# VHH binders against WD repeat domain-containing protein 83 (wdr83): the designs that were tried, part 12

Target 1, 315 residues: WD repeat domain-containing protein 83 (wdr83), of Danio rerio (Zebrafish) (Brachydanio rerio) (q6dh44)
Amino acid sequence: MAFPQPRPQAPQLPQHLWRTVDCQQGAVRAVRFNADGNYLLTCGSDKSLKLWSVSRGTLLKTYSGHGYEVLDADGSYDNSQLCSCSSDKTVILWDVASGQVTRKLRGHAGKVNCVQFNEEATVMLSGSIDGTVRCWDTRSRRMEPIQILDESQDGISSLKVSEHELLTGSVDGRVRRYDLRMGQLQVDYIGSPITCVCFSRDGQCTLSSSLDSTVRLLDKSTGEMLGEYSGHVNKGYKLDCCLTDKDTHVLSCSEDGHVYYWDLVEGSLTLKLPVGKAVVQSLSFHPTEPRLLTSMEGRVQVWGAEPEDAAENES
Key: E = the ipSAE of ESMFold2; O = the ipSAE of ESMFold2 at other seeds; V2 = 0.75 times the mean of E and O plus 0.25 times the DockQ between their complexes.

## First folded at step 3 (VHH)

Design a24 (from n5 with T58D; framework vhh_brivekimig_d4)
Fold by ESMFold2-Fast, scan of step 3:
Structure a24 (fold): chain B 315 residues (1-315), chain A 125 residues (1-125)
Amino acid sequence: as target 1 above (315 residues)
Amino acid sequence: EVQLVESGGGVVQPGGSLRLSCAASGFTFSTYAMSWVRQAPGKGPEWVSSISSGGSYDLYADSVKGRFTISRDNSKNTLYLQMNSLRPEDTALYYCARDLSGWSPYGTQEYFQHSSQGTLVTVSS
């Protein structure tokens, strides 16, 4: 008789503070891991975008060119380019190594709340308070967008792209999924302004957070609600939500100074992580490891599943 | 040049109604969240209500919830405040304001001091 496999180890959750980074950018509006998780990006109310080493907590480069607050940013898969968006109504494509503006893209009529590369970094997608998503070709010198998506009835607050699919969250209380290949649109009505959208790691579900202090998990194919997560405070801020690296837990920022972790299937609160006494506005989960970035006011904190030992940095 | 011109104020009895208007020019009105702010005689300014850029979301101060309705017409670059069941404590100079927060896609309870003329609302005792 085969022995039963040992019960799987409980998922490692990042709850141990490894370092605090004082970003010197005013408020940090968004914090993002890069594609491989070795670097982090911070978007400042001082108009700057900064690139940092995760392992050392050191500033590597400052990107200056925006005329107002930087609201979101993303890094290309090969670490050669960054994109960012701003309340100045522009999207900027940057060369990582030189820190130079490669292109400054104008066309949005209002502040740009979110931006992302596609997987190949051949397109940037930007979402604006003007209610449009604009798709920009990274390889040509064209200043006009390749495509404009304008089905939203209010500002675009969040977007994520995965392969041929674009997911958007709007102030109109709707999550929209576009199949860019087929030209199909699926709309899910939530009923409160959306603060963040994302795909599950396996691509089968969508997650959304909204100003009714609720995070929702939906089956992508059917639109069926699979989970609902609450207890946190989200009433006025564009707070981030995400899933863990193995889709075991749902995480949300909170206006009460905590990050909330819920078991994905049970919907039960697993951990209420104290970050501080102010709004936790942004978070980013590592692509392959149980590591979390949180932003609160002008500081970013790096969290790991185990305490950061003196032996971790062999010198 | 950015201009906001408020109108529609007047003198009303308690329980009465007024509709305020704000005509906007010099910027793309449809891409900004907008707010109403009031200043009562001898008091500091108080935020009253905000509305998102597309009009899908609105917020109200607790003192006016259920009595006031904010709305906008982006085709006419105009912001409105419908005031019902007016009380003596609603007496104030009313200002409209463009959201300059730099971070919010929804509108905020923060307001930015400006030098527009406002429109006077007086509710008699």
Scores: ipSAE 0.795, ipTM 0.902, lowest interface PAE 0.8, mean pLDDT 91

Design a3 (framework vhh_brivekimig_d4)
Fold by ESMFold2-Fast, scan of step 3:
Structure a3 (fold): chain B 315 residues (1-315), chain A 124 residues (1-124)
Amino acid sequence: as target 1 above (315 residues)
Amino acid sequence: EVQLVESGGGVVQPGGSLRLSCAASGFTFSTYAMSWVRQAPGKGPEWVSSISSGGSYTLYADSVKGRFTISRDNSKNTLYLQMNSLRPEDTALYYCARDLSGWSPYGSEYFDYSSQGTLVTVSS
């Protein structure tokens, strides 16, 4: 005699629209959760970086200092600093509370597509169309990068940092993983321009999106392909991809106005989320909860796993 | 001062070939994706082809795939368009464009067009 076991709950996926934010920044090039997921960052074609409350949908602060479009941004783990990068070829370090530019870093020869802090916020890493990654010390007043990585044969489109590892995606169709402490480089050849890279939450896998309308999951240590995800449209735009907070699903933006969700292990399409009639360009997944940000044109949508009212009433 | 100067246009019979050139100056050519855009008589501008900053990736409009080839020489600051199997529908003023989009080199709604262009006429 055994008691019936409760059926495992299906993973909750963010598919309920909570709010739409009109950012009034022209096009929103990138949308990012902050480190704790309570705030969101929007990178505007109007040259501004904006900080918003996720729970209220309200503008908290505007960061002005870039000379052209803001292409990417990141927040430090302690919420004290922001970094951003622009078509103006610069990387800016900001003080969150005051809105002041702490440093404006020059050196890239062309537009800077991506930027991120390391986990400790002691280094900023920037990737440019000039084919280089530049590593900048956040604590020093030194204006020169502490390291330049120039192995890419075409523009850097995306980068992510995890512990001592840097992952880069390039237009040359290669995903590069640098061990920053050992000075070692591993290269995975995909064969189509990379639009986005990220690490799995457990740090064992890498995810890449490319212009062959395919997202790939690779084992980090071996380069073995563990999963392949397709059916979306990614032929001309630099679209984001990510994993859910518990690594259950792969998500990708799409040129057809949808976000696609695939089961990570099976590779089967779980959900085709309609966002609108334009390119969904950027997305960001909440660090600990099933919540998603999407950007389309000048608007950001906040998505939850259940209606916002039901989530707010749970403690 | 950004300058984009197109050349190589002319009159050609259907099935003929032309090679367009664009000489770029006043900016770091090697750090921009570049495109060709055309405007046919009585029509709006139509994107034709794009090439990444390092030349590793090229994109083509469906109307020109298999017939046109985009290339670049970063040492000479020059963009090229090789046009083969030309059709009357290819008749247009062709512009060299610098891609200013945050989505570049892949797809863009923001091009810095040359003011001059080069005329291509496909006629029997």
Scores: ipSAE 0.489, ipTM 0.741, lowest interface PAE 1.7, mean pLDDT 89

Design a5 (from n5 with S104T; framework vhh_brivekimig_d4)
Fold by ESMFold2-Fast, scan of step 3:
Parts: C-alpha cells; structure tokens; sequence
Structure a5 (fold): chain B 315 residues (1-315), chain A 125 residues (1-125)
C-alpha cells in the first residue's frame, strides 16, 4: 500500500556528439559560447574570428582584421559586440552585425593570450605574455587603457571577470584575484604554470588548471583547497578547464585527446570522453544547459546529452 | 633587425664548467620565451633547455637535467646557460633561439627562431 518516492535524476553530462564543425581557419586556438549559448566563436590560426550558429552548425560571419593568430575572444551580454586578442599584440572590439572593427587597441608588448568583457560590456580586460592585464573602456574613444595591472612575475595565460572581480592565471604559478572596487589582491600559489582559471557558477570558488597535470578548486575568500582533480595529461599545452552549468562536475581538456569529467565533491573520475587522436586544445560549457564545445586541430565538436526523442530509423 | 649573438664557448675537460651568454637585440626580449639548441658534429639539432619570458618556468632535456641551468636577465636582454659536469657528448655548436609560441616554452623546435652564429663547446682532454 505504499507508493515509491520519485528519485532525483542524475545530472546530465554532455557526452553525445551532436555536431562536428570544420572551421576552415587552420588550427582553432579557442572556442567560446556566446553569453546565451545560441552561438559559438572560433579563434583561428588563419587570423580570423568566426561566429557560428550552435543549432544549425552554420557560419554566420567572419571577422577579419588581426595581423596574426587569434588567441581568444568573447561576446557581449547583448550580442552587439565581440572582443578578440591576437599574437599581433592587439585587442579588437567588433560590431557583430556589420562585422566591422570598432576599435583596434595597442599597448601590449607581446602576444595577448586572453580577453573578456565585464558583465556590462563597459570594460574589456586583456592578458598578455608581457605580464600585464590591461583594462579598456568600451564606451569611450580612448586608445589608452584605463588601468594596467602588473603584479604578475611572468606571462598572463588566462583571465575571467565576474562583476568587480578579476581572476588571472600566470606562468609564475600563481592565481590572482583582484577586487577592482576595493583595490584588493589575493594571491594563491599553485607552483606550476597556470593554463586556465574560472569562477564557479555560484561565485564562491575558483578553479585552476596547471602544467603539473592537476586541476584545483579553491574557496574564493580563504584560498583553502576544496578539491583536486588528476589523471589527465597537461604538461606543455595551454589547455582549458571549466565547471558544468550546475557546478556538479569539473572538466579539463587533455593532451591525450580526451575531455575528463570529475565529480566536484568526491574528486572521482566520472567520464573520460574520447574526442579524437590529437590534443584537445579548448573547451566551453553552455551557460545554462548540459552542452559542451571542444576544439581539436581545425574542428569544433558540439556535445550534448543524449536526445530523449532520438529517431533511431531516420537518416 | 633581430639579432642573437652567442658567446662563452671554448675547450674544457670532462667534469668542467662553462657559462654561455646570448645577447639579444632588435625585438622586445622580455616578451619571448627563449631556448638553447645544440648541434653536435654530423648530427641534427637537439633542444637543450627553455625559459619563460619572465624566467619563472624552466624546462630541460633529460640529457642535461641536474647539470645545466638556464637563466635570463631581461634588463640586459641576455640569456644564459650555466653548464656544469660537462661530458664529451656535450660537444656541439650551441645556439640560442626565440620561441614564437607565446605561452610557455615547449620542448619542440616548431616555434623556434634560432641564431645562425652559435658558440662552439668542445669537451675533450
């Protein structure tokens, strides 16, 4: 005379290949979802930035203006602007609809490895091999940065911004968190070159990957290490890491051609996703859905949860 | 014009030490990872060691680990290689090279732009 209690569904992990995109850009150095996850950006060794439809897998626009490889890119929250950075030492602000360069920003002494808008797209932040982060006003015609951060002892490899906080990863083995409103700096010593940094979705933790083939989760306020994730290969390449849309799992690219998924709390390997036979260079996780982008050589793969209504007999 | 000028080579007995220098000009030295590459007589080039742009990260070939130390002085635009416990098999023409990868040094020659001059190291009695 009792009814069974409904069991909560296990978190869905993107492990079903939905689409492969041949980007025709040479090597794809970075792949990024846009703010709403409906589009994707690809940064090419052919000097181009491309915008694609996730749902259709079709090329929507090519952005040409960089003098060398495009290394990173980001889209504004309202989809009106893109920013990109290049081994040509510049940061470019683009108008999405027209494909035109709005501004080409100079000042970095070397290659620019990473770039991002703040949440309101009022500032672009760029990180360079020159060891500096430069903050650029998107609204003014000012060609000079509004702020230069030079606390790093070696090249900036990765940055992420959330509200008034900036997180940077450096070749010097340190993750730095700047509170831009208070002028405060917190430094976490990892001890190996940092390849990628990100914030947890809840904003309470930071995640970093480094060349010791280890991904670490730290409490943002204290710097206490909450989790450590290993088993993948990251010894030479600047590989991406991230968290799932609901902070259930940690993901990392790997030099062995796989994406590794670990349970956030347990630290146990949940999934070793085979992508191919080359280095998986970059990844991006959808902002709200279990959907993943991976880049390997000149191709981007779109991964999702297995479709419930998959038509087994339709071609 | 980009120039890399090596010096400090010479003849030394097994177990001896030498310090190589590379003077860089014509580019912003502090924004490039730098490497040492050697070529022994009758052999192809072999990567020896690399250092990041700020000097925080170093890499060594297995053949030289524990014996060689790479360093740089960005204020002087100079790269160094301290070579200790030298062996006859270390005999080679040594080149400094600029790494064009722009992230970290790699144990690969794909991204290396090396000098044409080199400095000769001979380890012999």
Amino acid sequence: as target 1 above (315 residues)
Amino acid sequence: EVQLVESGGGVVQPGGSLRLSCAASGFTFSTYAMSWVRQAPGKGPEWVSSISSGGSYTLYADSVKGRFTISRDNSKNTLYLQMNSLRPEDTALYYCARDLSGWTPYGTQEYFQHSSQGTLVTVSS
Scores: ipSAE 0.689, ipTM 0.846, lowest interface PAE 1.0, mean pLDDT 89

Design a7 (from n5 with Y106W; framework vhh_brivekimig_d4; at its last look DockQ between E and O 0.73; V2 from the best seeds 0.00; counts 0 for: pae O 2.2 > 2, unsure alone 64.4 < 65)
Fold by ESMFold2, look of step 4:
Structure a7 (fold): chain B 315 residues (1-315), chain A 125 residues (1-125)
Amino acid sequence: as target 1 above (315 residues)
Amino acid sequence: EVQLVESGGGVVQPGGSLRLSCAASGFTFSTYAMSWVRQAPGKGPEWVSSISSGGSYTLYADSVKGRFTISRDNSKNTLYLQMNSLRPEDTALYYCARDLSGWSPWGTQEYFQHSSQGTLVTVSS
């Protein structure tokens, strides 16, 4: 059954608070949608990883096994596995249903700041303050990385994988794009420590946030700067940035308690979403719907484009 | 056990220069941001400068910017502070600190010292 909606003339942005979740994990360092957007992950300074139902706002499972705070996490496409990384220098692969650790991978010389599955969940990629990205086979019994990327001259803060491409951000002020198929590397020099990187949904652009309180949109193939977005505060925190589900707006966390939205094409500020009075540490945008997760201190909030009762009656 | 040992302090005239060193052991030096902190007589600690784990990013307090340079040599596990154009108000006990933050890859103003009383810098005629 197919009943397409008319194309909207203006984007609908998540600005209506649907839920507040007290995670009971200390500070929530990262919040992430799973691949289909029905679940969310919270990474706690109390060393725990938690999985929640987005629609119900209820805790489904707690994953314990890290020795220090959890800094990032990702879910596999089929919802069967999770990966996480921590200040304890490890990457953990978890079985979702049992809550058991499948593998605890050591080798990084310092805290691990970012982790993601590739699309098919055959590889985990991790980036560390030790300046390396490590690639781990999820189905092998071997505990050694498949590959170590050591081009960075300072710590890795963020990474994203899309098909055969790996995008990394470093404290050395560089965004690196690896073509893992061809073994090629493109480097874009931003000049300020990178806090977050991501691809546009159409795959033609990259987005980066940095400690000069600026988010930049670059042409992926040439490195040409296509847009520059500022007015928020990012001076000392690893803050997330992203694009909306249809690439209409750029978002950034901010140290002033807001999430900033800019029109991607015009570069103008569209919305300054008041999340609270503390640092907004993390955000995640729904893969296909105008829905946003934010974390501030120990709480996660879910935001929608319409008041929740109206959205439920229309869905 | 984490150990930080400062050296290079002394008595110098206003306008003079000193280079401080901090020898680190008991941890993987290259994976931690580092800071210099000073404490003048009768005052609380004051952050001076920080450097990222790889050395590519540095921060300075406004009171020292343009006069002090922080650096590190990860192959020798050593942190440095080059202090130029010294003033009497720079008189303090200087100590190095490892970044306390578990969540930041570049360092912050949050720090501590474990093992020593630092190195004394006295700027006087």
Scores: ipSAE 0.564, ipTM 0.796, lowest interface PAE 2.0, mean pLDDT 88
Fold by ESMFold2-Fast, scan of step 3:
Structure a7 (fold): chain B 315 residues (1-315), chain A 125 residues (1-125)
Amino acid sequence: as target 1 above (315 residues)
Amino acid sequence: EVQLVESGGGVVQPGGSLRLSCAASGFTFSTYAMSWVRQAPGKGPEWVSSISSGGSYTLYADSVKGRFTISRDNSKNTLYLQMNSLRPEDTALYYCARDLSGWSPWGTQEYFQHSSQGTLVTVSS
């Protein structure tokens, strides 16, 4: 059993509102920090992907090329490239600086729900309602994927990559972990459509959220359930879940307008953060700092442990 | 040219059963969540049931839970609705619809498209 160890020091939880960003993209379907946490990405129902400064709250660039809603996005480790996926059935690779489409990848038979680079940004992985994961070489101009994974019995709703491992969540109620080098597959049966999957930061556990309004923590190697987190509302929307920067707490979006924080080990509710009066659909936790992004309708809010310039903003 | 053709409606007595079919063409049926929607005379459309693209997840309106079963056969591009314990209140034109929500991996009850005349179900008391 590999359970994440919390830091001995009391953790700071992001619960102070630093900024509200009106994204002007219709609904924001996904919000993501970039690799270093200095920038954020917003995926719009207006078909656009936007890049923003976290510190200034300003729009830096708009990426236009998708034919329908943008559902997910990711940034490369070196901040040179973005990838995004859409209900238009495509995956797009973008050059960050120029805003140009580098490649538009076709092959999925339906909407593409999730996308991510591997750590080296040599491969993009996309998951679709067509039930497949497609692995695309970022350096090649091949239109065909280098690999197709079709073990899922229903749509792929979420995926995450860590080293040589791929974690997928499916509408079929299963979380699948693929060892891409060894060709091994581990399947955990949850029983309700999966809305989000992620790895713990120490890589020892997997976290999943599902339409039964439950978030679950499992030991990666054994599949043993280490924790269950509930009280929030997740019955119809594709809501995100995550862990804090030091694996002290589990977070989930909620259809009731709040973000829920549970102590990872105890499973007790630590904080019920009010965001607003609509569905909180997407969230992203900063890679190294207690800072949270939330999306609700067309707005993104940036939450910190404390305001950075509170004294100067008082006047 | 998306086409959805419903069939299987008819006249039944209360407590009776019917099985509706919807034949889909002009799109990749297996990649869309599908729904059944009904419209009673003089009323607006009411969502009845939905099924995910692979068939592993189903949803039902409270008025039909335990009586209706939605299913699909992706190899035949066909959607089904098995209706049991029919009530006079189930009398309506029934339409099949594909989910066009733009964001949902499993379909929604708010977004749909139908391009057909429907099939009439009449439950006489």
Scores: ipSAE 0.837, ipTM 0.916, lowest interface PAE 0.6, mean pLDDT 91
Fold by ESMFold2 at other seeds, look of step 4:
Structure a7 (fold): chain B 315 residues (1-315), chain A 125 residues (1-125)
Amino acid sequence: as target 1 above (315 residues)
Amino acid sequence: EVQLVESGGGVVQPGGSLRLSCAASGFTFSTYAMSWVRQAPGKGPEWVSSISSGGSYTLYADSVKGRFTISRDNSKNTLYLQMNSLRPEDTALYYCARDLSGWSPWGTQEYFQHSSQGTLVTVSS
């Protein structure tokens, strides 16, 4: 008689609280890992942008220069620059080390909801409630955008850049993918206001969240729906979604104070992570490790796949 | 200077209809989500409806869903509220507001009232 073999180990997911950071920035509108995952950015309703060490939980720098709430931010691949956007209708390029404003870019006619560097940090891309995406040269003293994309029929809520592709989400219920080199545009109609978009790690899929409380995974090249994830609450807030570092699970913020995890392939709920009693506004997944940032009100939490003591003491 | 001027209120029988208008000036109307808020006598403000900056998405309070329709004309800088099947509990001073929320482009949950007067809707037999 043969003995049963052990089951394969399930993927480790960030579910253990490592740190809580009280940011002292009013509400934290967005939380973001930097490119290598060692630092985090917090975007404050108090008009400040702050940079923190993930491992130490310590404040490294405060960036002041926006006239109203900071709504999103991104760090360059080499950690030398930051960009941020605000309800003051501007995009700011910062020098990380000095804290100085390198450029303060005007031109959007309304709140700027999202901002990201391209991979080389030669441009910044910004999306606004004015329905445009604007591309800005990081190396030039030029104050005008080098490109304006105005296909959207309503506000831009989210954008992500990968190589020469730009993915955007709009209140008009559409996810748009631009080939910026070739000038091509693909449109996927979701039918409900988009709150967040991202690429899968392997670049073959797109993920979107929308105000019908549903996250959808689409094949990038065909637009075919590969997965549909629900059970969370997303009815009126710009909430983040993402994929895990190895594309095994789909995550979403929720208005009920949880982060939801679904198995990418099966579509079943794997974990309902209790963050708190308020809206979980933003999340960011580590680029290479199973680590998660969440923001709720004025606090940011860092989550890991194992209790912090166990991860540090293993050797 | 931001100005919002409401009009179209009046006295109507239960089951009747009214169309409210809000004329906007002093800001780029087409880049703001807009809301209607009402205040009944002796009560606090109650959110009624919101519309996205481009007009492609609308939200309604449960108490008015199916009876009220929000719309906008960005070429005329005007916000509208079509109110059908009116009930006595809809009696209130109605204000329009632009969304000042920093967390959402949708204009729900937070708003800023700019009108000094509003427009009064009275539903009575």
Scores: ipSAE 0.514, ipTM 0.773, lowest interface PAE 2.2, mean pLDDT 88
ESMFold2 (binder alone), look of step 4: mean pLDDT 78; pTM 0.795

Design c1 (framework vhh_brivekimig_d4)
Fold by ESMFold2-Fast, scan of step 3:
Structure c1 (fold): chain B 315 residues (1-315), chain A 123 residues (1-123)
Amino acid sequence: as target 1 above (315 residues)
Amino acid sequence: EVQLVESGGGVVQPGGSLRLSCAASGFTFSTYAMSWVRQAPGKGPEWVSSISSGGSYTLYADSVKGRFTISRDNSKNTLYLQMNSLRPEDTALYYCARDSSGWYPLGDYFDYSSQGTLVTVSS
């Protein structure tokens, strides 16, 4: 009686430009959704971190305190705190509402490329060109890190935290996964500098992009390569990659001005999204909805699965 | 503050070799990616080679691949460029540069360079 069965619906992909935000902070080195996806963070070459409304595209607050370019940022799950890292070698913990620097953490010997809170926002993790990851207690009165991870043979380019696991990408061509509770370390050898790492949403896989213009999907438990994605240009820039909100597609920034979307299982190119005529450096995918942020030069683009007016009319 | 002092330039015949050195001071050398950039007479600057902060990864311009080798000694705060099979078109003022990208050195993201050392390849 159920014949014909409903056709499986194609996953909705964010390919409709909703708005372009001129961030007025020089180059935007990183763009990140906050934990609930209602706000976005922009990390400027002008030394500022800015918080914006996604729905309105409006600037809500500017965070000033870094001495050089801001390279990465993250928001706590409860929206009370931000963390950021900079070419000034510091990690800053901010109070969101007041805009005040809560802590300015020193210890890294070089530029800090990446930073993230753990799920509970009790720890910040920072990765530096000095080859170390530093774990900082957000509640501690001491400025020293709880733990230093120094197994990397070259600079840390990217890190992601999921539950008790830390994933790092290094210029040494290795992706490292740490079990922070058990002290277990898994190392996957890629062979080219890693530009970005992330976990799949189901937690079963890791994704990495590298300077051989290749994005790779690995099984987390075995290190087996499940997928390989290419056709984009990533030869000289620290470009971001990610997975869609439902792990259907792999996305990568590209030096050719596009964002590339590949089907995760088939590895086939689904969409080559034009952003502009410069390097697309950073991207962030919404935690629950098919929405994407991209950064190119001093601007951020907000992308939705439907035209903006159609999405508003259906709400 | 930041100082980069090159040495090792000179006059060589085509097919010859030179080793350039760059002594760095005023910053933590081991935490910066480093590059060599050259400028031929009447031309703009051309990136030649780069090396990661830990030395595990190197990059070369297509014009020098297979002929030049970049290396570093972080214990001595020194950057090197070994130049083999030199050609007349390699004639240039060679600069060492600290990479402003921080993580991976390429292109026009240098935040400091020196006065350079002259390399002349002539028959």
Scores: ipSAE 0.426, ipTM 0.730, lowest interface PAE 2.4, mean pLDDT 89

